# VH-VL binders against Protein LST7 (LST7): the designs that were tried, part 3

Target 1, 242 residues: Protein LST7 (LST7), of Saccharomyces cerevisiae (p53237)
Amino acid sequence: MSSTVISLAHFCDKHGPRIISVTQSAEKGTLGEELLVPDYPTESYCESCLLQFPEESTRSMRCFIEDVPFITTQYSSIRYQLLNSIIKRAFSEETMIYDNMPFIFFDDLRGLNLVIGFKLYDENARGNERRYCFILTVDSRSHDDSMKMLSEHWNFIIGGFDKMIAYIKNIHKSEFLGKNKTVENNLETLNNNAFIGSYLRANKSKFGRNLVSLTDDKFLFVRIHKWNSFLLHTVMNENKLP

## First folded at step 1 (VH-VL)

Design C06 (framework fv_cofetuzumab)
Fold by ESMFold2-Fast, scan of step 1:
Structure C06 (fold): chain C 242 residues (1-242), chain A 121 residues (1-121), chain B 111 residues (1-111)
Amino acid sequence: as target 1 above (242 residues)
Amino acid sequence: QVQLVQSGPEVKKPGASVKVSCKASGYTFTSYAVHWVRQAPGKRLEWIGVINAGTGNTYNNQDFKGRVTMTRDTSASTAYMELSRLRSEDTAVYYCARGTYYEILTGFDYWGQGTSVTVSS
Amino acid sequence: EIVLTQSPATLSLSPGERATLSCRASQSVDFEGTSYMHWYQQKPGQAPRLLIYDASNRATGIPARFSGSGSGTDFTLTISSLEPEDFAVYYCQQYNNWPPTFGGGTKLEIK
């Protein structure tokens, strides 16, 4: 039996490639906290790297689809080292331009991985951009079985990720435009633009914004969890992997 | 067969606290969340809060902030809701219901029978 | 928070008639093509019972005469031919936005 998981990762200006979330199916009765890595160093994560649920102390999220539990955590104790290896490989891909174009890689250690990269504007980030990717990992030793599953569900998988990324980009754009209109309206009422310019620069955050902040959607990771769980359920329910 | 069985009716004086229990059976208690909802006589349903039965983490409606405490006992498969500093307007039937913690927006598929709480002098 | 308005407040009909109950949300309850609106039935002295979830899906054990429809802000619960046991209060509930909120209810009573 193999497993299939969906990861959301980003390239942190301070920490490099980092997992933001991992969504996976679990056995009945599994607690989300059982999937967490107990000794993971929090100092290796800044605000922009964190999986942020609406409840501050919450580290995992779970739902049920046809009595099967699906769990999202920032990291997984079951596949911690494997997933870290996978995201490093994904972000080292020189041809990835973060434009929603998928690419695939496979090896005996990392299994079959489908990667889709995208980027968001962040004035506090290096190069004014945050780089993200979704990764569908089929943890199977059989290349042929993994490719069969991926090819049979290709339109569903790619369409699903494209819709989710489009949602994220659209709400991000709305947040960015809303902020700019507010600033412009304030400037229209003032004669001393130099004073306002200095004030705005003085109040600029020095750190990269997290995904919730970039979208102004505190329930964003709840939505991503629901979508990823449904995607996994559909893909896994129709395949018997070795 | 999924069942949620609540404790019996309570009569309390203003300023007291009340603790309602909800015993679950027929499913893995720690795999779900327990939501608390109340209904005053002749009024609509009002959501109070939720507890993740597995982790013990809670999320409360702001209208009850500082007065409601939710807990659970995993060995007894029982959830508890305690409401303090009771006033006459807290007179209602209090329900527990099964749902998901983070999918709080998911419908509540099984409900307890309700616990009548009357606050009077 | 999202406010749900149910109409009419009271609906008086006879057994065998068709019942149409409305629920209007102050904001859209849709997310990625799914409408997160649920319907409950409550009889006097009893807990609510889930009838319809995600606008149009019938919950387990619910008779085929119950159906739900709608999207965005406007939703309808329909009972195609009323049975005596259907006379109860019906509540809609949204699950797209935090916190979950309930409508004021529609009381279905015998004419």
Scores: ipSAE 0.006, ipTM 0.477, lowest interface PAE 10.5, mean pLDDT 80

Design C07 (framework fv_cofetuzumab)
Fold by ESMFold2-Fast, scan of step 1:
Structure C07 (fold): chain C 242 residues (1-242), chain A 121 residues (1-121), chain B 111 residues (1-111)
Amino acid sequence: as target 1 above (242 residues)
Amino acid sequence: QVQLVQSGPEVKKPGASVKVSCKASGYTFTSYYVHWVRQAPGKRLEWIGVINPSGGSTYNNQDFKGRVTMTRDTSASTAYMELSRLRSEDTAVYYCAREYGDYRGYYMDVWGQGTSVTVSS
Amino acid sequence: EIVLTQSPATLSLSPGERATLSCRASQSVDYYGTSYMHWYQQKPGQAPRLLIYDASNRATGIPARFSGSGSGTDFTLTISSLEPEDFAVYYCQQSYEDPYTFGGGTKLEIK
């Protein structure tokens, strides 16, 4: 089941579909650095695309569940092309209306993919919305085996993603409402400083905001890593029963 | 250096099968798709299909009517294309090519030297 | 599938002249600001060589005289001043959707 991978992706205003994080199982002794894409073009780097752990120097996170290592990195060096191909299709899908409704696609090249899209408000984004999706990928040519696994774990997988998305939307909404109350309570002060507001908005639109900034949760990606690792472990472990 | 090295020329009878190999070196084999393209003498390039070397999944051009099978060996960093039920019009040079890409798109940047396949009647 | 039409089929020019090669797609190959159209050069007995990717980006090692332009359905490869080694067949190719397709080629021959 090491063929099963969970990605978090978003639509970047500057770069289009982009992977934020990839969680996958690994062989014992695998270092997170081995899964990073070497010499990633700096021109493709964008603040809004950033996988950010609490310690800024940290680029990967690893945990063990029953002696199986799970690693989260921004990119997968062993599945770089595959995952970029998958997100291109996911974000062009007409049925993805970003309402937490899952959709599935399978094609011979990209394997089986379960996609769940959601939106977050951001005044600095094009159309005032940031689009995200979680994707569970079974990187296998066997449609029947992949679909059997997905069907057997459907409620667990969908329930897991729904809870993750609900958490993200809830803490984002709390952050957004907090900002709105501050604005509402200080409208006179904001109006008296229109120039400063315009200057700050221009700077914010240039840099964008990542998911940590939108939720005000510096541990968000630690939580996502743990949730995705547990989901993958459950799916993988059940499938190995004789 | 990034290189794709293909197997040597083949001469086959109509109805036979041919299996062409493509050995990759100088990069992480599983990271990038491998395409197969052929060219009949004096004619245009024709796309056969592509393999994802990590999971082994493939997508084949329907023009080959279930005659093409693409596989890979990750330990050997080698991709294979097998074409069955050969016809005289399958006489061509067969190329493998790596698909490379980043946020600016996907393109075939490195090609094998080609394998000549002659179907003699 | 996306059909690529190249014109002219044959172009006869002398060294030092400008070559302009056209490729027209049956539908748009643009996606979020990127045009998934690429150009390859092929000399007799050799594998194709990537010249231009994503409509306008020159591949590593390709001389500055080669340039690509266009978007949507209409694309152009330009060679500003032909060198003797440039007389070859040129193919356009789209990677917008599967199956990948190639144009019929433009043979650039010495006049």
Scores: ipSAE 0.093, ipTM 0.662, lowest interface PAE 6.6, mean pLDDT 83

Design C08 (framework fv_cofetuzumab)
Fold by ESMFold2-Fast, scan of step 1:
Structure C08 (fold): chain C 242 residues (1-242), chain A 120 residues (1-120), chain B 111 residues (1-111)
Amino acid sequence: as target 1 above (242 residues)
Amino acid sequence: QVQLVQSGPEVKKPGASVKVSCKASGYTFTSYAVHWVRQAPGKRLEWIGVINTYTGNTYNNQDFKGRVTMTRDTSASTAYMELSRLRSEDTAVYYCARAPRYFDWSLDYWGQGTSVTVSS
Amino acid sequence: EIVLTQSPATLSLSPGERATLSCRASQSVDTYGESYMHWYQQKPGQAPRLLIYDASNRATGIPARFSGSGSGTDFTLTISSLEPEDFAVYYCQQYGSSPYTFGGGTKLEIK
């Protein structure tokens, strides 16, 4: 089992910091099966908090890179309480301005954490924004070993998260601009103020709140799973066999 | 401006080894995996293996296990594939191709190919 | 290993016609809602060129006349109106299971 995991979390208007997904490596057999069928968290989740794969019945995803299994779930059954503690600290950090700038924190309980925040526009959200972060967690009590790993892979890790976030922001912008262009074109064809008002209200009421809705990419969490798996595989930098 | 440029053609005798190079330019080399694929005359494409350019870790098709070695030089942005104990059946055009590690395993840019002929 | 069977082996058509190329997998290439099937074009003496990735997404720079569809074990590449430059060999490739395998190819030739 690798000590390193990647979480995607957001700030929920109703519940505060919440984990959307956790990607981690696993061993074949019992551990993998346990991660693939986790129970729901004891706390309730909003629509915006849910991990959504294209098949609605799918709760987890597994892939293999060089025969190493990587699994993405709504939460980690093994590290659930640890990761919840980590995200609460990440979203309370005073230097967190959701602009892709990384920050790091370490303590004996939570290990070493690299946090990168970003935000997306959502007219249905408080302040018209959704706040997200990716967190790379090294679940180790050795500060020196964890920092050595991060420093050796710094450019790769930061570059990787920047590319993931850039993709998400780009497809979100494309979806948002596409909607606005459609509204502009429809306004031209309507030429009627009362009808225009009704049309705009109807369109807004249909706007979704989760990442799939904000990006119009039903495969988004599949892509995030692949991206995080590849990043973890690269960072592990350990032999498959001792 | 993304390019993969491979070394020139090789003629080898049975039992020899061949080392093909693939020089990348126009992108961050370590952000993409490099796959090796071959095509014998008139035959389908055959996947040989992949190298993680950042770590140097490799995963190979079992049909080539024990004969193929993949390496890379990050300072030169170059990947290498060495195939040993050559047989006449190894006569093929060998391609390198890059795959995005973040988006999917599609082979989006390919080298021009290196012809390897194994004959006595 | 997953075996990919492409049909027909040769397809003879004229410019302006629609081409439909099939790829069948010996077992599902779908994993958790995504179909790991890619399509490539290869012209004589050239390296392959990516056309379609993950069953239905056009690669950068690929004309709108190319489209992909399918899931599970049955996949289709469609060229809505053939241009002279489209006559080539087309290969499907699966990533759903290692070793990653290619189909036998469909040669699209001028009638």
Scores: ipSAE 0.006, ipTM 0.463, lowest interface PAE 11.4, mean pLDDT 78

Design C09 (framework fv_cofetuzumab)
Fold by ESMFold2-Fast, scan of step 1:
Structure C09 (fold): chain C 242 residues (1-242), chain A 120 residues (1-120), chain B 111 residues (1-111)
Amino acid sequence: as target 1 above (242 residues)
Amino acid sequence: QVQLVQSGPEVKKPGASVKVSCKASGYTFTDYAVHWVRQAPGKRLEWIGVINAGTGNTYNNQDFKGRVTMTRDTSASTAYMELSRLRSEDTAVYYCATDYSNYVSWFDPWGQGTSVTVSS
Amino acid sequence: EIVLTQSPATLSLSPGERATLSCRASQSVSYSGTSYMHWYQQKPGQAPRLLIYDASNRATGIPARFSGSGSGTDFTLTISSLEPEDFAVYYCQQRSNWPLTFGGGTKLEIK
């Protein structure tokens, strides 16, 4: 596992704070399966909590940037406890702002964490919203070195997360409006358009909706993997942390 | 106990209208939609339309073009489907069904069905 | 409207055998990882009973021998080992587009 990782997490209505994906650099020859949690408890997860690639059986993705492998998995077996505790703290009322405003916290055991939270509309969710965050974790024992790196790359890192969040929000909004517009086009003779609005608001699925469903982008997690890999590669290549 | 109970069988002449009722019990009637589906003898199920029991808003299948009127009475927890200008082809069993628990257009439970016969 | 074609129209099998029922849609009924296809069982003189919703989810109280699969335009209902009470007519239904539509049905009868 690299000293710097990017996590995507959400607040599950059923399970509370949960990691959806972790992107990290690895040593050449590392297989994605080596990073999965042993004895994976499938019954403790719902669809909204699972990392979903276009091929349903795929649980990890790997790419190479300048011969450096980057791997995205749902959990890293090496860092499971660390990342789980970080996301629980990130979703606490005291530290989480879901308005794209970043915040940071440091823990002697957990390193430096940069969190940026956002919300998506979902009529099937509690309060009609799904809560997400991206977390950059610098797993270094030097607080000063980590803060120096973050400060030097602040605009790049925050700008990178903002662009991905903006992309997610835009395609989510387009999906929501496009789905509603498609229904309206099919119902061009509908004499009561208020029905569609109330019906959509009352739609309550037994299953939580995942980001692919909310955005209508089956390649969304591929895009997130590549984007996070690029951010990590740039930060690691331009700044040398011990 | 969640249940839908429909009115009894009807025999009508061509050109007449029929109004079928569907009384709901065991759940909050106004929180869910009531769908209407018919089945002619030996034929497939055919969706007629839906009413939001809370708002009274409706959407009807275009095939019934201005012949179907769906209403509800919230105090009686009862939905109604009225089909006018009846033809022999309208002979069918008419079902109401609710999307209880999810509001997602799968149907559970169903009413027992109302037989409507149109003959001259 | 989306047309659903079920095959075969009639399937004759004995108790204990595996039944495989097919439903094909004229257009994809899958969207963003969800397939909007449901299955119902209907016995003579009775209203339909929900078996499977959104392609693969068993409704409450439905025995484990019933399973659904498929995506896009091709869907399957499987009964792993037929019981006497399973001989009925089975209908698929899509909810991806208005109006909601049903297939022509498959009659499962005792051989």
Scores: ipSAE 0.000, ipTM 0.395, lowest interface PAE 17.5, mean pLDDT 78

Design C10 (framework fv_cofetuzumab)
Fold by ESMFold2-Fast, scan of step 1:
Parts: C-alpha cells; structure tokens; sequence
Structure C10 (fold): chain C 242 residues (1-242), chain A 118 residues (1-118), chain B 111 residues (1-111)
C-alpha cells in the first residue's frame, strides 16, 4: 500500500476533530480489498461527521486508475490511529485561520502533513462557522524524501485542493442563499400561524447537518473521491524514474 | 478477539541489553499504535514510548532517551522494545498495550518480567 | 509533563460500600470538548484493565457500578457498591500531552 493518503476532516461541535473521509491507494494489479470497510463501528457517527454517498448503504467507493485501486472510506482500517493523531495536531495549530493557506508539519510519529483549512458559514454551528481541512499525509520516516515529493508536485497539489475548496464553497453559498430565503419567507408566515412555527421547530431539531446537507450535493463525496484519487495517482507516477 | 502476547521473562546483568517482543492478533496490526509501559515492583506505571507500526515511527519518553529502541515486523504482527545499558533500577514488568479506538490503552500484553542483577 | 496526583493512596472499605477515588492533574487534560483522562484497574500479577475512557465512558464489559466524572484538572472514579473482585489498585492516566503519564495509584483494600 502507498505511503501517501488524503483525508478530509472537520471540527465537530460535539466530538472535536473528526475524519470525514480517507482516500488511499493499494498495490497496482490488486483489488485493494484490505482498504475496504465492510461495516462502520457500532458506536454511531453523528450526522455532521458522516461520509455520505448517494446510495446510503454504500460504505466505500473504489475506482481504478491504470490498474491501481483507489478507495475512499469514512475511516482507515489500516491507518486508524495515525490519522486520528494527525487531525488532533492539525486542528490545534493556533496560526491557522482556515483561509486556504497551506501549512506543513512533520514529526517522527505522524510523518509529513500538508494541511489546507477552510470555513463554511453555518448559523447553527458554534461561532457561526464550520471548520474543515484537507490533509495530504506522507506516512514515511524520511522527512527529506517526503519533502522532495511534496516540493516537486507543490503547484499541482495546492492548485487541486484550491479548486476542490472553491467548488465546495460555491455550492455551499448557493445552498445557504436558498435556505436563507426560505427561512425568511417561513418566519413571515409564522407571524400569522403558531402551529406552523411548532412544525418548523420540530423539523429543525430533527435534522443534523453533514457536508452533503450543507451543500445540497448528493454527489459531493463521489467528486472528492475522484479528485483525490487522481491527485494521488499523479503524485505516485511522476515520482517514479523512467 | 484482540490479543497481545509478550515474550518470556529475562534475567540480565548490569550494562547488558534486553529485547522484549509483543505479538498482536485479532486486529489489523498497522492500524493502532503500540505503547510500552513498565512497572517496577511496588511502583506506579511508567510510560516508555510509542511506535506507529505502519511507518515505523516512534516517540520515546525523554527519561529513556538514548537507551530505548522500538521496532516492529509487520509480516509477523510483532512489536519490539529494546532497552540498553541496563541498570538495577530497570528491574520491572514491561507491558505493551494497544492505543485503541477511544485513545486509551484498551488491550494489554500479559507483561514480561525483566530482572537486572549481578 | 503533566503530573497526576491520586488520593487517597489507600482506601479501606467493606463489600457493599461506595468507593470514591480522586485524580488531580497539574494542567488541564481537556482538548476541544474531550477530557483525555482514563482509569485502569490492576490486580496483583496481572496487566492493567481499562475501566473508563475520556473521563466518563465505561469501556466494553465494565459493570455499571463503575462510573467516572470530572473535567479540566479534577477527576473522580466511583464504585457504587463494592464487590469482592473490586479490591485492586486503580490508576488514572492522561493522553492529552506527551509524555503520557499515570497517577501514583489508589489501593482499594478490605477493612
């Protein structure tokens, strides 16, 4: 299995830093079945943390690029503790203001990590913001080799993540404006009818908000899976000698 | 069924080295960090360090700096802790433990008794 | 490093009684809404056994008589009605900061 992985994580108001998705590659010519997660843990994921594919029974997404399997899951069965340790470090960085500016950290236990943070507006979130980051991890003891790979692909990697984030922000903005207009119209109606107000309050408390809900894009994680798979494939192949 | 099985007891002379093994079964070995903890007779538990079995990276408690080396063999699902330049105060039971889903040490090896005496 | 102080060092009680064990940290072990404090039980000649993780959550298979509480620097392990098998040494441990540290232990013994 490849040393390089991409995670999408967020800061959950209930659970703190949490992984939403992990994209990994397996050995060329194999099916990568060791990366599949057949069942989620018995402890439930809260709604805001959930990786959601269009078919809700689907736990993993897999594609093949030049006979290399790429798999996206809610968590990594192979790198579970590594990735949890990484996101704790990433979200504790005081100078990160979630403005798409990348930062890098390396240590003996967590390898080389490139972190790009961003925010989405959410009136229901603590502080009216939800914090997310993409993390590219090189799970290797060799700082120099990892930095060489990152440096050689810097513009491609940063440009790719910037485009992913811009897409997410754009569809979120569209959804936010649509919902804000609906809420405004409903509030005007509520001045006339208390029963409607009670119904809307019940519905509001019933629904959690994950990234799919915030963007109204059922295919968002399919897109993220394909983007991350292509990025990993490109990094892996361009670093091989002819 | 998660299980960590450690190597048998060791008796060493001062200045020697000891290498303790910890064989994991019942889970994906590379998925969870392995911690090493010791306990001298009648004393508290003392954290030695941790290894990431995926990449092989380690973090050692400064109290053991320069004397402890942690390694692993992914094909054998086994972690190792080697302590060099042994002193009589290194006499202890040495444990390996999995850093589990809750970020607590959820499964422990049975312990390896190491006695350092002349 | 974070120093953990457990009190009392020894607690002598009879079966059926309530036990309250304290653990105090020199610095907060809280991080973004979670208290990274854990409790272990150790019997003579045995490895430690996880009882409570993240201050208040019972580990799998742990009886309901065990409960944990607290946040920040002050934590408590409570055993509501002691069974004979509960007489053991109890350790608190923090995982908020490297190096990980353990308390000195509280020995629960029969009166």
Amino acid sequence: as target 1 above (242 residues)
Amino acid sequence: QVQLVQSGPEVKKPGASVKVSCKASGYTFTSYYVHWVRQAPGKRLEWIGVINPSGGSTYNNQDFKGRVTMTRDTSASTAYMELSRLRSEDTAVYYCARWGDYEAMDYWGQGTSVTVSS
Amino acid sequence: EIVLTQSPATLSLSPGERATLSCRASQSVDYYGTSYMHWYQQKPGQAPRLLIYDASNRATGIPARFSGSGSGTDFTLTISSLEPEDFAVYYCQQSNEWPYTFGGGTKLEIK
Scores: ipSAE 0.008, ipTM 0.555, lowest interface PAE 8.8, mean pLDDT 83

Design K01 (framework fv_latikafusp)
Fold by ESMFold2-Fast, scan of step 1:
Structure K01 (fold): chain C 242 residues (1-242), chain A 120 residues (1-120), chain B 108 residues (1-108)
Amino acid sequence: as target 1 above (242 residues)
Amino acid sequence: EVQLVESGGSVVRPGGSLRLSCAASGFTFDDYGMSWVRQVPGKGLEWVSGINWNGGSTRYADAVKGRFTISRDSAKNSLYLQMNSLRAEDTALYYCARDYSYGYEYFDYWGQGTLVTVSS
Amino acid sequence: SYELTQPPSVSVSPGQTARITCSGDALPKQYAYWYQQKPGQAPVLVISKDSERPSGIPERFSGSSSGTMATLTISGAQVEDEADYYCQSADSSGTYVVFGGGTKLTVL
């Protein structure tokens, strides 16, 4: 088990702030199932909250980097108190404007949290936007120790998250443009994004879309698992603040 | 849709070398780990080697460590197994398999296999 | 060395339940996977992560794992289920892939 974790969270129109995934290091032999919240009811998930690997029933993934296992699982913000408090704080922060600008807060019970927020277009969402953030949590009571680790790795951490978010936004944009090809018109024949949003909403599900649907990338969470695992491995290997 | 096609199997003398290839199609090759699994005709399966999505991490069964090298080429969507210092016990059908997880944990698609025979 | 142990053969009549076991010391901490292999063909994954059935696999196939033993169950076995079945897991470190010796299922 590691004190340093990376969460991907979103603001669900139905449930409010929700964890989509948590990536952490573990001891050899740890199964992903051991890190899942037990007995979480499937009917409590809406489509937009779903951690979706290519095999639809899968809710965990494990990889090894230099013999260290890294595991990504889905946690419910309702059932998992530690991360639930962190994500609720992150989405309520006044400086959270979802523009890839990082901000930091220290939670008295949960340690140092580095947050980077971003938005994606979703014709089925309130205000036509999905709000997401990545959160790096260093579970330590020492501001100095946590800040030292963060400052030593600042460019690597921020650069890593920026590249992940840039990739997500890029493939999301490609998916959005691809969907509009059904109209057989280029974007210059549309009056604005509100118009295309109305068109898509009239012909699509009324429920918010999950991140795989928004990007048309069935392997998106596999990539996020890979990126987060590499980022954690690099940070933890240089400075043993697990 | 997913296709894995092995090639390179042949008859070689003990101490010889051989390179196996696996051509992958129908999926994004760089999203998956890959493995080689062998099977003596009429006998059981034995895992030989695994490689992660980008080739940065490799694992080998004890029986082949130091003799075999697994590698991949993203531009060609191909997996390779370089086999050196071949022994009679290396005689088997060699399967290319797609590792759904990045941890070499299990195999959701397999090729048809390519036969390697090591004989004096 | 770490080993997964399967019975070499299991025989059932059509419509009966076949149970194939796989024993290994690491199974309490490692997932079991099951493959079906018919003569001249590559293996096909029939059960993943102890008990998950992949899309396209008939409902009569199920899996379970308890302690050091994993079990593949085929309820109402059919003639087309005749095949060799292999369990697969990881060693205690989770680093190396290990296969069981295989079980030949005969449905007569």
Scores: ipSAE 0.006, ipTM 0.540, lowest interface PAE 9.6, mean pLDDT 80

Design K03 (framework fv_latikafusp)
Fold by ESMFold2-Fast, scan of step 1:
Structure K03 (fold): chain C 242 residues (1-242), chain A 119 residues (1-119), chain B 108 residues (1-108)
Amino acid sequence: as target 1 above (242 residues)
Amino acid sequence: EVQLVESGGSVVRPGGSLRLSCAASGFTFDDYAMSWVRQVPGKGLEWVSGISWNSGSIRYADAVKGRFTISRDSAKNSLYLQMNSLRAEDTALYYCAKDIWGSYAFDIWGQGTLVTVSS
Amino acid sequence: SYELTQPPSVSVSPGQTARITCSGDKLGDKYAYWYQQKPGQAPVLVISQDSKRPSGIPERFSGSSSGTMATLTISGAQVEDEADYYCQSADSSGTYVVFGGGTKLTVL
């Protein structure tokens, strides 16, 4: 069993720190359903917390890279307590300003964690911001071995997360700006200014928007799954930790 | 640190002109709609004009329509209000305000710049 | 023309609940926003979208909207809450911003 996983988490206005997704390698033949937390009440998740794949009933995604299975689920049954402890620590870090600057912490209980925070605008959130982070966790008590792995792959890991975050921010911005531009162009063409306020009000009636809703990209979590799987594959195969 | 700093307020005679400026810093200026809001000393707030992030949509209060022109300059992160044919009723403190994200409501305000129209 | 109507003044004792109303024909379809303005200062957004409290605003501030009336509530009003309060919304066409006339809150 690999000791390295990648989590995507956010700060929920209703529930506080919550994991949205966990990507990890698995043994050949493992089904995604086996990594789900079977007793987790789904009503403890609001819409903003959802891991949403294009098929609404899908709760896990699996791919193979060189015959190694990688699986993304909401939480991990194997590391549930560990990851909940990690995200509480990550979101309580006062020096993290959610600007893509990496933050690293290590302890015997949580292993080595590389945290990269970012924020998205959401008019339905407190302070008009939703806070997110990607976390690379090395579940090992060996600080030196874990740091060696991070150091050897630093540019690849940070570059990977930065590109992923940039993509998310760009499509988020494009979703909102595209709609505003279309409305403004239509008002100039049709001269019906009566609808601009109603249109903005309607867009703001929804509470608890998830990442798919905020970006208008129904394949977003598929992309994140593939990207995280590739990152894990590269890191684990070139400098495999126990 | 997000801030808006207005300038250009002065004493001017009726029929005169003034150009107000607002310098924005600490946020991505081009992502937000901007407005001018005025307040006669001791009285309430009155919205004057608004401009979308790309200048594609511009709106004016009826009281200033045809006399005032709002504009923005992305290279300078600045908002402007060109005020022509000024009247005594235009005497007010003029605030620059940042839109929350297309809501026509304002989360960040400048300190204001005073315009006095008197003979 | 569309107007937002507020009472000109509201008075409460320290620790009491202050309620400031804003009435407008279009508030059923449009969000209300609330601003606090202390003497010599710029307005500060205290309630967004009918009921949302921005970061840094004390929990004693809350908002609600029902039909054509929005309400700003200050539970356990404090002396430092003395200020002018303005509601704000869009007109019926959504092309103009409209402010209420303002309410002076006195906490004695």
Scores: ipSAE 0.000, ipTM 0.392, lowest interface PAE 18.7, mean pLDDT 79

